# VH-VL binders against Uncharacterized protein aq_532: the designs that were tried, part 7

Target 1, 203 residues: Uncharacterized protein aq_532, of Aquifex aeolicus (o66814)
Amino acid sequence: SDYLLRAESLFSQLKDANAKEETPYLYGKVKGYYEAIKLYAVEYKEDRIKTLFTLMSKNTKKAVRGAYTEREPLTELITFEPRVYFEEYCDGIMDECFYEKHYEKEKFIELVDYFSLKRRVEFLRNHEGKYCAPFDFGMAEALFNAVSLELMQEKPDEKVLIALREKLEPILVMAEEKLRYAMKKELPCYRNRLSEHIGYWKP

## First folded at step 1 (VH-VL)

Design R11 (framework fv_roledumab)
Fold by ESMFold2-Fast, scan of step 1:
Structure R11 (fold): chain C 203 residues (1-203), chain A 124 residues (1-124), chain B 107 residues (1-107)
Amino acid sequence: as target 1 above (203 residues)
Amino acid sequence: QVQLVESGGGVVQPGRSLRLSCTASGFTFSDYAMHWVRQAPAKGLEWVATIWYDGSNKQYADSVKGRFTFSRDNSQDTLYLQLNSLRPEDTAVYYCARVSYDILTGYSEYFQHWGQGTMVTVSS
Amino acid sequence: AIRMTQSPSSFSASTGDRVTITCRASQDISSYVAWYQQKSGKAPKFLIYAASTLQSGVPSRFSGSGSGTDFTLTINSLQSEDFATYYCQQYDSYPYTFGQGTRVEIT
């Protein structure tokens, strides 16, 4: 409840810093986390809100610090890896525990088509999405991270996963369209490799 | 000189369909996302739909989602809006609009160029 | 959806007047506001973007200001061709929304 008010304050600080123009990728990341927090606030899930607020705060501090002398850095990409989760949960007893937990997670992985989302986000990350669609890519990455974090929970929330997926899909499509357009037209954001691409995403 | 010309409006009864067209000239049509914006008599402007430069991404206002279909023919420099299951509240002048674009920064979703509009009247 | 509220809804003015129209967003939209002019029976005409940047060809008597939630369009020394309805629009986030309009009428 308190975190939602603090999230509003962080987002306001971000806009006061003109972050959408100066650091559009980080602005997107912060907005994505803020949108996810609002979804959990409707369900009164304080623990999830706290986790997402921490990530929102980290990205806000990077954006508010101002313009970077080079490009803005890529920040966290959080992926749900079933094997790692099962190893931690099963205390090294991988036989029956592994298969039982895999079956429990399968429903939720299928519900959001997780590995398809993962491949799409990774493609954007690896192919200049930060420069060719910085805001949309940042927002998509934050929403995807929220999906990954929810899948890591002992009992994932189906309703929130569906809401996150529905919010994420049009943003992902927008980022993918902007990247495809940049690739087709050989725009500076795509033509210049990451090490040479500085300033082209800024108005 | 950018020009957008809408056509296809008319008077129809509730539940019927109309197809609106917008012909573009004076710019490379295939490089721009396009929008439809409507205005009911004596009311303000309402964004209706957007379609991306190649037709792959389409977005609709909640009020028209499932009833209106947006498409484009880049070979003919023409935009289409199929209006199905029309309701009296769809009565409006429909404008075709083009967004701003800068090659370095990409699109901005403010409407730099507008057509003259075409009137759709849904009445019984 | 972000709601855009304009004030006043209408007012009467005379040639030579300095007029100000305000636009308030229901949430912080940074500087992502555009302004449009619409004359009776005509399509809207684009005036300003990024809250304060004037479109090439628009007379210098028009200016915009504001950030966050509060924005203003100012016309310094109103001319006869400026009697129109003015709309603000946010383009911070989808779906894009307009204010209800402010009608500037001749006295």
Scores: ipSAE 0.000, ipTM 0.473, lowest interface PAE 15.5, mean pLDDT 82

Design R12 (framework fv_roledumab)
Fold by ESMFold2-Fast, scan of step 1:
Structure R12 (fold): chain C 203 residues (1-203), chain A 119 residues (1-119), chain B 107 residues (1-107)
Amino acid sequence: as target 1 above (203 residues)
Amino acid sequence: QVQLVESGGGVVQPGRSLRLSCTASGFTFSDYAMHWVRQAPAKGLEWVATIWYDGSNKQYADSVKGRFTFSRDNSQDTLYLQLNSLRPEDTAVYYCARDLYSGSYFDYWGQGTMVTVSS
Amino acid sequence: AIRMTQSPSSFSASTGDRVTITCRASQDISSYVAWYQQKSGKAPKFLIYAASTLQSGVPSRFSGSGSGTDFTLTINSLQSEDFATYYCQQYDSYPYTFGQGTRVEIT
């Protein structure tokens, strides 16, 4: 897809900007969206690719623009809220339409264990995940956003959801392990460069 | 599936001690903060204590601080609550509950074990 | 400690009714409120966190709303399995505190 080639170009720009060291959270976000785009590319899901490319591009601009600062607000967490989705999809007429869509979505929500993933990502956000495990948290947030966006589709792709969950799980475990280590040792999570963050959690 | 099973409750006289246990299964126990919550007969829920995933941080309600001790054995997937200097006011069903290691809300609860403190 | 006050303390309802339970915090707790359902003789079950986020597997007839000091739990069409006592809980700060409970009983 044209967007896949352009996504490769965006990721290359991060290397030129030394983004992994200077803005590890945003680097993680961009890498996470790029990984999701590659999963959709093999399924020829151009609409999904375009949406994720837009999010990737937005975060690439932030990362390339300058050094990471704590004044930058957390990027958007995209959550699938079943009630809100069904109300909007059914145009306020809830009975028959709601039952149909609820049963359709229930399988996919359970397939990825969505609310468990949501709790884990929110836990990382609430405990300074951006600073304690910036790269891993950024990547996890982007992959979780991709899962949320797919669940919002009229017909979610089961194969892609499984692949996203499989990619997200070890990233969440890594971020959680780094946070556990910092909490256990009562270490401060530095708020600037990757070298400051990594120096505290790595032996 | 997630299961929490409490044991160790019973009837004791004021001033005595009990040790409550909670055995966990169906999840990676060492990744979760855990809580004890109690409920006196015909009354509401009262948070008692929390312990972090590795046992390093513990918090207690003021009513039990200095008398109750929370601990965990991650190799056995088991929680312990040591109840010392028991008072009639400690009479309650004691629940262990799971929380993701943030110490906030309780997504799974055991069925509870009854502690009765009476003469 | 943050005091959580529920209203009403109890009421009678019929299947199909829309039920609203209110929970008020003694100070601003943002959205750090969870809701639980407890049936007679059973342990509490987790329903909602962050004031409005429904736990996986909880029926969509349940919803939560509110921020700051005023929070509500709504059951849009009460079912027979919904007759229970409902508790709100704040997790903004230690010690964690619960409301006194609202008992929903059959008419």
Scores: ipSAE 0.000, ipTM 0.431, lowest interface PAE 14.5, mean pLDDT 81

Design R13 (framework fv_roledumab)
Fold by ESMFold2-Fast, scan of step 1:
Structure R13 (fold): chain C 203 residues (1-203), chain A 120 residues (1-120), chain B 107 residues (1-107)
Amino acid sequence: as target 1 above (203 residues)
Amino acid sequence: QVQLVESGGGVVQPGRSLRLSCTASGFTFSDYAMHWVRQAPAKGLEWVATIWYDGSNKQYADSVKGRFTFSRDNSQDTLYLQLNSLRPEDTAVYYCARGFEYGDLWEDYWGQGTMVTVSS
Amino acid sequence: AIRMTQSPSSFSASTGDRVTITCRASQDISSYVAWYQQKSGKAPKFLIYAASTLQSGVPSRFSGSGSGTDFTLTINSLQSEDFATYYCQQYDSYPYTFGQGTRVEIT
């Protein structure tokens, strides 16, 4: 794949650049997209590789030019919203088409525990720099975006979805464990935030 | 496979300096945080310093702050530890170790070590 | 700094024995604990991270458990190659700290 070779080149250029790794959030995003591209390469899915390469390239340009600022939103989460997706997919015919397509996607949504992943990544967004390094948040965001994009496909790739979740899980677990530790020291202000964001940790 | 090779150790008098090097091969060096850990003769392990994958975050043990400087050259796959104002209690085998890639918890590898002896 | 205390400092065991080593942190470190094995004259080898996750290639007779302040390393059926010194390490916060080590000797 030409896009895979180009992705390898972009990542190599970013890593070798003196001081270009001073934007760890963007570096993490680039690395996350690159990891996703490698998974698709073994499945020979060129359209997915091209899409992820476009996102990787965009973030590489931001990192190289230093165009990103701390005051801008840190997240560019791509989310699979079933109702909105199915309305677009069903050409505006929602009730009957929605139930049919929702059932088809249900297996994949359950396979990766999608809405749990979404809440957990949003938690990292809100606490970036406090409990999770900017690099890790960037990587988590990119991997989550890859999951969302794959769920939007007519026939999601089960193997790739599992592999993406397995890359994403350690990042999320580490940040969440740090939050649970912080709650023991700073109750009660974090207790309500924790239950809102991770959804299933309740002391 | 994964290899880390330390060098630069030796015998020096108190107050002198040494520069330790660690050359990495068999993995993408620039993706990993790296550590220096030392072990005095017949003693346990003591963490000395950590440097992140990009060199932006450097952490040091209180016992060496202000005297030791950690750096990395990702283009040469090499770590450096500059040891200044050496004391007898700095006598130890110094190991470099590949740490967890932050967010990638899979592996930690160690070199064979290089001996630093500080005596008069 | 977070102090890591291992127990016991040393003990004798025979092949086939179940061995348990404990490590206590002076404050809550969640599950940010690694375990290492060091044989005489050799560099340490990584065994376990995140308190309970076994590194690839480490025999299944090794296991780790614990969270918060109390952690254990268990060797379910000791083999001749397991006689070594074992160290716990916290990586929750800087400075990183090691336990004093536990030496497992042949009886």
Scores: ipSAE 0.000, ipTM 0.421, lowest interface PAE 17.3, mean pLDDT 78

Design R2 (framework fv_roledumab)
Fold by ESMFold2-Fast, scan of step 1:
Structure R2 (fold): chain C 203 residues (1-203), chain A 121 residues (1-121), chain B 107 residues (1-107)
Amino acid sequence: as target 1 above (203 residues)
Amino acid sequence: QVQLVESGGGVVQPGRSLRLSCTASGFTFSSYAMHWVRQAPAKGLEWVATISYDGSNKQYADSVKGRFTFSRDNSQDTLYLQLNSLRPEDTAVYYCARDEYDFWSGYSDYWGQGTMVTVSS
Amino acid sequence: AIRMTQSPSSFSASTGDRVTITCRASQGISSYVAWYQQKSGKAPKFLIYAASTLQSGVPSRFSGSGSGTDFTLTINSLQSEDFATYYCQQYYSYPLTFGQGTRVEIT
């Protein structure tokens, strides 16, 4: 597709800007979106590709700009917030009511173990994942965002959700292990989060 | 365009010393951990040492610990590997390689062409 | 140290073949495996990290899979430039270790 070719050309811009070295988190985000785009290209889902390409392009521009200005901000974290409803079952004999909690799109949430993925990505985001595992965290966050976006669709694609989950898992594990190692060894990327007196050290 | 160029190899007798250098260009050298990996003739790859981006942390293979010293000069974009008490089994092509992340990941995305060290008895 | 064992050590293949190389770790290493290609007389070239993530610019015919202790590198439809020695490497813990290599030769 036109979008796939255009997506590939964005890496030329990143290379020219030395983005892999200067903005590894944003470079990871761009790679994650690119991997998601390739999964949809196989399915010929141009609407999904267009949405992901827009996010990929936005992060590419931020990476190029950041490489020249030494600024690498955290970018979007997209989460699916399903509606919750309670089914009430009342026992006429005891006049006792039970409430069972359900989510919209519960089948798809369970398919990808969404709430577990959400907790893991949020933990990385809130605990120096950007500094201790920048590339892996960025890539995992982009792939998680693709999962969230697909769950928001009126009819989520089960095949793509499974493929996204399978692509995301090893990357997420890598980011988690790198952060865990940094925490255990008190590496500068993690230790410097607590430095408030003389300023933060280079991450 | 990332480039790594090794130099300093040669032929030496057992017990002698050599200093290998690796000059980096095309990236922000001071932000990357670096590795030395060697390969004996007709053998596979063997990790030798890793140095953090600022030189404060170093790891060595047990086979070279106490004999080899890894250092870097970020102002000159250069790595150094000091080889002391060389043994015939140290004969190999020595590659410098860039760790993929600015801190260290443990795998290498760019490699130099290598420099040959031959230790003859 | 974590020992990485590749199989086979060498084999012959023809252009167009689907090639699978396996790598086994002596203990669980999650997804911390990288793959490299080395052509005769040349430096290694980085292909894959995190067991399955392809480096930008590496042809899509290359793919990796696995987790824990068992990993595979697959080349779908082998090309003439793919005849080389392939190495797996664990980066789960120090010391870093490589497999012994798998040499893919022309039949």
Scores: ipSAE 0.000, ipTM 0.438, lowest interface PAE 15.6, mean pLDDT 85

Design R3 (framework fv_roledumab)
Fold by ESMFold2-Fast, scan of step 1:
Structure R3 (fold): chain C 203 residues (1-203), chain A 123 residues (1-123), chain B 107 residues (1-107)
Amino acid sequence: as target 1 above (203 residues)
Amino acid sequence: QVQLVESGGGVVQPGRSLRLSCTASGFTFSSYAMHWVRQAPAKGLEWVATISYDGSNKQYADSVKGRFTFSRDNSQDTLYLQLNSLRPEDTAVYYCARESYDYVWGSYEFDYWGQGTMVTVSS
Amino acid sequence: AIRMTQSPSSFSASTGDRVTITCRASQGISSYVAWYQQKSGKAPKFLIYAASTLQSGVPSRFSGSGSGTDFTLTINSLQSEDFATYYCQQYYSYPLTFGQGTRVEIT
């Protein structure tokens, strides 16, 4: 696949930019998308690869621009919202189309335990995961976005969904453990951002 | 202080419906995910459903999926659990519970519980 | 779904005893385990989270340990108010699941 070769070349750009050290969150995002792309390359699913490559390329360009891009607001959390999807895909009608799509999606949602993954990623996102576990959080977010995008497909690929979840799970655990440690020890990554969290705000 | 007060339980025949309510006070209700947990007589705890702080995300146990509907009204600090097509095995005390926003370990634990409301489904 | 199995299901103890309750997960759940105490006719009370961290206000005689699949709750000197049923809960993934409970009865 042309996209796979181009994806590999993006890592040369990241190395030249010292992205692992300068922009670890964006570096994580790029690695996450690359891992997802490799799963689809085996299956020859070029449309999925193209979508993920676009996201990978965007984050690579940000990382190459330097450390300042790491301070930009979080974007790009892609979530599968079943109700919205069913209403839009079936033109909002509660007919045979709606029930067929609901039945089809429910098994895939359960297969990957989607809403558990969504909630964990959202927790990291809302509690300074970007600063306290940047690489792991970035990679987790990218892999989660790949899961969400696959669930939106007319025929989700069970094999790829399982593989994505298996890659995502240990990375989520690592990000969560790093964040908990930072919170408990009141590390600067967490302490300097306390006013942005839901909960007690000091005026 | 945090308080959760359930109401709406009662005795019904199989196939009927009930609406349970849980009124919250003493905390910023709109900031917390909430859960329903039930306990059948002389049995253990069973998680029933969760709802996110803004109501956009809901999860249900397989045993109640398609029959129970969880909702919340943040302007009234109230949770609702609509129980439809009730079965004898739904007989239980139903507790509403607050999910902790513990910055150290994250949320999923139930740090405050209501007193419970009894639902009895008798044939 | 992750099955949580507690042992023993019940046992008799006296005040001053050291009590240990075990909880086994059907798969690895890291440290994502909470423990609850439930007294007869009452709602459950939150005791421990992250396998070993005591909730504020819980007496220091309670402790938790474990990781992966095997977890324990220990009461190092049982008091009269500790006679209750204890539940473990995994919060690693949905559906959230509880152990079947361990009833601590007075001898």
Scores: ipSAE 0.000, ipTM 0.481, lowest interface PAE 13.8, mean pLDDT 82

Design R4 (framework fv_roledumab)
Fold by ESMFold2-Fast, scan of step 1:
Structure R4 (fold): chain C 203 residues (1-203), chain A 123 residues (1-123), chain B 107 residues (1-107)
Amino acid sequence: as target 1 above (203 residues)
Amino acid sequence: QVQLVESGGGVVQPGRSLRLSCTASGFTFSSYAMHWVRQAPAKGLEWVATISYDGSNKQYADSVKGRFTFSRDNSQDTLYLQLNSLRPEDTAVYYCAKDLGEYYDSSGYLDYWGQGTMVTVSS
Amino acid sequence: AIRMTQSPSSFSASTGDRVTITCRASQGISSYVAWYQQKSGKAPKFLIYAASTLQSGVPSRFSGSGSGTDFTLTINSLQSEDFATYYCQQYYSYPLTFGQGTRVEIT
């Protein structure tokens, strides 16, 4: 598709900006959105591709600007907040009614284990994942955002959700492992950022 | 600033072994699949092997399968290719090359190449 | 394995010429084709991926096109530094395979 070719060309801009070395978090985000775009390209889902390409392009532009502080750019987590409803179940023998908690799009939420993914990505965001596993966290955030966006659709694509989940899991694990290692060893990415945030120097 | 430097080539008799190394710098080595590609004198390029970013997945050309062994040390940013049971037809310049794709998205197209190291198998 | 066949095997050209190199895959490979330039005694240099996307720093006189089984590399105005052997490569599936190469020589 046109968007796939345009997406590929964004990597030329990233290379010229040395984005992989200078802004690895943004580079990761761009890579993550690109992976999501490839999954939709085969299915001719141009609206999804356009949305993801817009996000990919925005982050490419941020990377090529290259004039960031260590705290910039801010993370951009997109979350799906399903409506909750209760379904009444009545036992004919006891004439007692029970209420079962259900979620909007519950089938798809369970398919990708969405709440677990959300907790893991939020943990990385809140604990210096951007600095201790910048590429991996960026990529995980982008892929998670693609999952969230697909869940928001009127008719979520089950095949694409499964593929996104499969791509996201190993990246998420890697980001988590890098962050845990940085925490245990008190690496500069974790130690120095923590000092910036709380104002304390580590011994 | 991406650099790949091969070493370990030389002249050996058929049936002998060599260990090739490739030292990487200027990129996050642990995030990329790496490749070995060879070129016999006055011949074209032949893909030899691919190793995934974490070393868990390896692919070999049929011509070298069972004789060549691939490994990487992400802590040292180094790639290794163990060449066993060498044959005259293995004579070639061996290049290490970086995959453009990251992690499980090893693209299979090679954006940076080393200068190569010559392996000569001569009786 | 997917066979990649280039044509012609070699040809002579002059500076300023438009040069076209063709690459044919033995089966459909979508747009999963890369092109490389190799100068005598040197390592190959990456030019193009996804059949038509130029790598950063590659001059705009280079272009690629095609999909499925037929692919083309074009140099619209040959410069002295372009005399080299060019290789196509599929990355649709393993094993990775290269074309046999097309040598572009000075007339």
Scores: ipSAE 0.000, ipTM 0.424, lowest interface PAE 18.9, mean pLDDT 84

Design R5 (framework fv_roledumab)
Fold by ESMFold2-Fast, scan of step 1:
Structure R5 (fold): chain C 203 residues (1-203), chain A 121 residues (1-121), chain B 107 residues (1-107)
Amino acid sequence: as target 1 above (203 residues)
Amino acid sequence: QVQLVESGGGVVQPGRSLRLSCTASGFTFSSYAMHWVRQAPAKGLEWVATISYDGSNKQYADSVKGRFTFSRDNSQDTLYLQLNSLRPEDTAVYYCARHRGYSSSWYFDYWGQGTMVTVSS
Amino acid sequence: AIRMTQSPSSFSASTGDRVTITCRASQGISSYVAWYQQKSGKAPKFLIYAASTLQSGVPSRFSGSGSGTDFTLTINSLQSEDFATYYCQQYYSYPLTFGQGTRVEIT
């Protein structure tokens, strides 16, 4: 895949910008999307690869620029919302359509334990995961976004969903461990004040 | 150019107090978190305390918690470290250092020359 | 706390030598390591962060490498001004901890 080669080249830009150190959340986000892209590359699913590459590229551009900003920005959180998704596919059609589409998705939602993953990612996002576990949280969020995007497909790829879930779990656990430690010790990152006012860099 | 100058060190008896100062110049002091790092004679470096840009958040090493108080005066570009209930093991050169990095990445890009605190009977 | 262990504690070297100082963390810390140089009677000088990124103004003969638990600082061709004590520091987790230092002495 052309996109895979292009994705690999983005890491040269990240290294030049020292993104791993300067923008660890965005760097994690980019790494998460890259890992998802690799899972699709073996099956040549170019539409999925293109979508993930677009998100990866967007976050790379922010990371390269972010070294000159006070704070790196939180970027997209993509959630599969069953009602919204089904309304798009069943607009003006009788309730049978809504039920049928829900039934088709239920297997995959259960396969990855989606709503448990969603709750965990949202907890990290809402409790300073970006500051207390930036790399791991960023990576987990990107992998979770890939899961959400795959669930939105009319026919989700079971094999890729399992692989994404397997990659996501240890990263999510690491982010949660770091956050729990910060909460227990009342670290500045958890308090949200120190991280707002330290390390500002404006050339 | 960035410059940090510590003062206030001296020789003191156990249980007594000292107030260390660090005066900053050459950068926008109010935009940086600051740190104190100490070094006992012939030993390595030990992080002591952190203070945010505006002084609203402070963190201390367990070894000094409850005894040391960190503060800053942004109008004077000055840091203060109040050392109370001093112990012989607090004997060290105390450096003030400028925060570098991101919220998950605390390291120190500029250091003062240090001020010596000796606690002895 | 994460323990940072440097080896060796001291060694003798000559100008022109390639010298390597190692730093080992008691647990995985990714690449969250900084390196400092301290000359006798002077304050530490910042050299490297993120295990391998040189601070602006630091000579290119200095390089850092490593990830996880094992890190190295290399001086490719030792100069007379490089005789000093070197410290690694982790910033992966609180409290911030430093290695005990490696003193590079002239032979």
Scores: ipSAE 0.000, ipTM 0.449, lowest interface PAE 15.1, mean pLDDT 82

Design R6 (framework fv_roledumab)
Fold by ESMFold2-Fast, scan of step 1:
Order: sequence, then C-alpha cells, then structure tokens
Structure R6 (fold): chain C 203 residues (1-203), chain A 121 residues (1-121), chain B 107 residues (1-107)
Amino acid sequence: as target 1 above (203 residues)
Amino acid sequence: QVQLVESGGGVVQPGRSLRLSCTASGFTFSSYAMHWVRQAPAKGLEWVATISYDGSNKQYADSVKGRFTFSRDNSQDTLYLQLNSLRPEDTAVYYCARPLEWELLDAFDIWGQGTMVTVSS
Amino acid sequence: AIRMTQSPSSFSASTGDRVTITCRASQGISSYVAWYQQKSGKAPKFLIYAASTLQSGVPSRFSGSGSGTDFTLTINSLQSEDFATYYCQQYYSYPLTFGQGTRVEIT
C-alpha cells in the first residue's frame, strides 16, 4: 500500500535525525509501529495500516523536531477496557448484548493474554522503563497499542494478534531484564525515580 | 490454588526465640522473592524483611536487624523467619507475602492468613 | 525512610456514598504506590498498584490516582462489603513503608 512506502520514508527521516541515539524511546515507538504495519500489509488491512501510520507519523515528527525531552509526558498508551467498550457498543443496554459481545471478545483477550501484557507494559511505564530500557520499552508500547487497537475492532484478526503477541514477547522480556538489571545495580536511570534531572541509561 | 500458610506463632517471654514458617503452594516458589510483614494489635502494617528468589540477598527493617533471620528452602517451598531476642514490641500477627511475578514490584498480591506472636512477661 | 501519611484516620459513611482517602509521601515516589483493603481479623487484600492500576478481580468502583507525593483512593459507590481499613504503601525504595491506615466505618 502507499502507506508502506510512506512508513519507510518516515523511518529514513529518523535515520537522518540520528533518532536511535538522540531519542531512543521515540525511535523504539516508531520502529514498533512500523513492524505492526508490515504485519497488516501482508493481510491487506488498509484501515489498520492507516491508523498505525498516523501514530507512527506523530512520533516521528516529535523525534525529528527535537521537541522531546526527559520531562515530556509519556506518549499515548492505548488500552482496551472491556466494560467501557461494551457499554459504548451496546448503547448502555448491558443485559444480553453485553454477555454476547463479552463472550466474542473474551477468546481474543485470552489468545494474546491481554491483561498480562497490560500489567507488564504498565509496570515498565511506571518504573522508569523510558530511561532504563528506552528502545525496548518504546517498541513494546507501540506493539501493545497495536494489540489494543485490534481488540477494539468489531472482528479482531486472530492471525495478526498472534503475530503481534509473538513479536512483543521477546521485546517485553528484554525491557524487563534491562529494568531489573538497572534496579539491581542501582543505576542512575532507576535511582532518580523523581524524574528531576536524569538522562537515558547507557548500556 | 495459590496460597501461603504461616505457622509457628505462640506466646513467649521477652528475650526468648521463636521460628515462624510459611509454606507456599500453587506457584513456582523458587522464582519469587518473598517478604514478611507484621501488624501489632490494633496497629498498622509494618514491613519486616525480604529474601531473594535464591536466598542470596536479604534486607531487614531497622527495628529487627541483628535479631531476626530470614531463610528459605526452595526444595520444600518453605520460608522461615527466626525471631531472636524477642521484645514486647515484637507482638504482632506475622504475614508472609508474595510480590507480583515477572515484575520487580514490591506490592503484595498474595498474603498468608498470618500467625500471631505474643511476647509477654 | 519514606513516611506515608493517610487522611483521614477514620470516618463514617453510608452505602452509596462516594468516598476518597488520601495518602501523602514525605518525598517524591513517582507512581510507586499500592493500596490494600483489610477487614477485621483478615489479611490485607491487594487492590491497586502503580497508583492507578486495578488488580484483576477488584470491583471497578475502586480507583486510584496521583503521582509524586499525593495519592488518592476513591470508591465511587460504597457497598456494605467495603467497610474496612485501607492502607497505602510505597515501593519506591527500601525500607518499604505503609500509611497508618484509614478506617471506613458504617454510619
């Protein structure tokens, strides 16, 4: 799709801006969205690609313009909240509609072990993941956002969900290992949990 | 399913010793750091000690350092807390507690029922 | 050590009330706060971690918020089973410390 060529162009802009070294968290986010886009391109899911491209573009612009700082709020975390989603979908009439829609979504939630992924990403987000494991954390957030967005679809794509889950798992493990290492060694990226004057951890 | 069961509490005189145990079931005990938390009658919660998954690292609250010893036997899925030189202010219900797994998060998702230690003269 | 101070220490409420409990840390602790519910004679029950993340199985009427030094636990519509003592806990650094507790009593 045209979006694949445009996504490749965005990635090229990150290279020109030296984003991997200057803004590794945002570089990770952009790379994560790019990987998700490539999975959907195989499935010809143009609407999903457009949504992910918008998120990729937003983060690329932030990285390239140098507007991102250590004090910048963490970028969007998109979460699928079953009750909120079903209340909206069923126009507040929860009875039979809620039961049937919950049942339909439940298999997909279980397929990716969504709430476990959510807990792990939130843990990284709340424990200096941005500073202790910026690239892996950013990439994990982007892939998790793709999972959340897919679960919000009327009919989630099982094949893509499995592929996203398989790609996300090793990245989460690596981010978690890096954070645990930083915590064990009492590195500055972890010890300065007040976020006053901290820089990225250097491996 | 997942549970922690404490035992070994009792009534003892000041200066004596007591050994508490906590048996774990329903999860991979050897993969978890574990904690002891106590609560004096009609008072709040007080963290006592932690032990790493392999027993190589331990930390204690200042109030119990030098008197209490934390240990574990991963082959038996059991924690031990040796209480020495007990004082009246050590009177409390002692809980063993599990932090969330696969996360270095010292929030306690699973607690035992507690075992009462009473130090009286 | 990081001191955790809860307010109020106790208060009376009725079923259906919206109640808010506050917890203040003596220094910045980011979002490294957990909340527990304890009923008389029972072990504490885990409610919330990372200041705002609800533990699986905890009713949605419970919510947490805050960052830095000031944190709140809110119960949107108090149920009869919610009359208990609530504790906040920081896990930012050792030693781990708890608030003194807030007792929610039936009116």
Scores: ipSAE 0.000, ipTM 0.438, lowest interface PAE 16.6, mean pLDDT 82

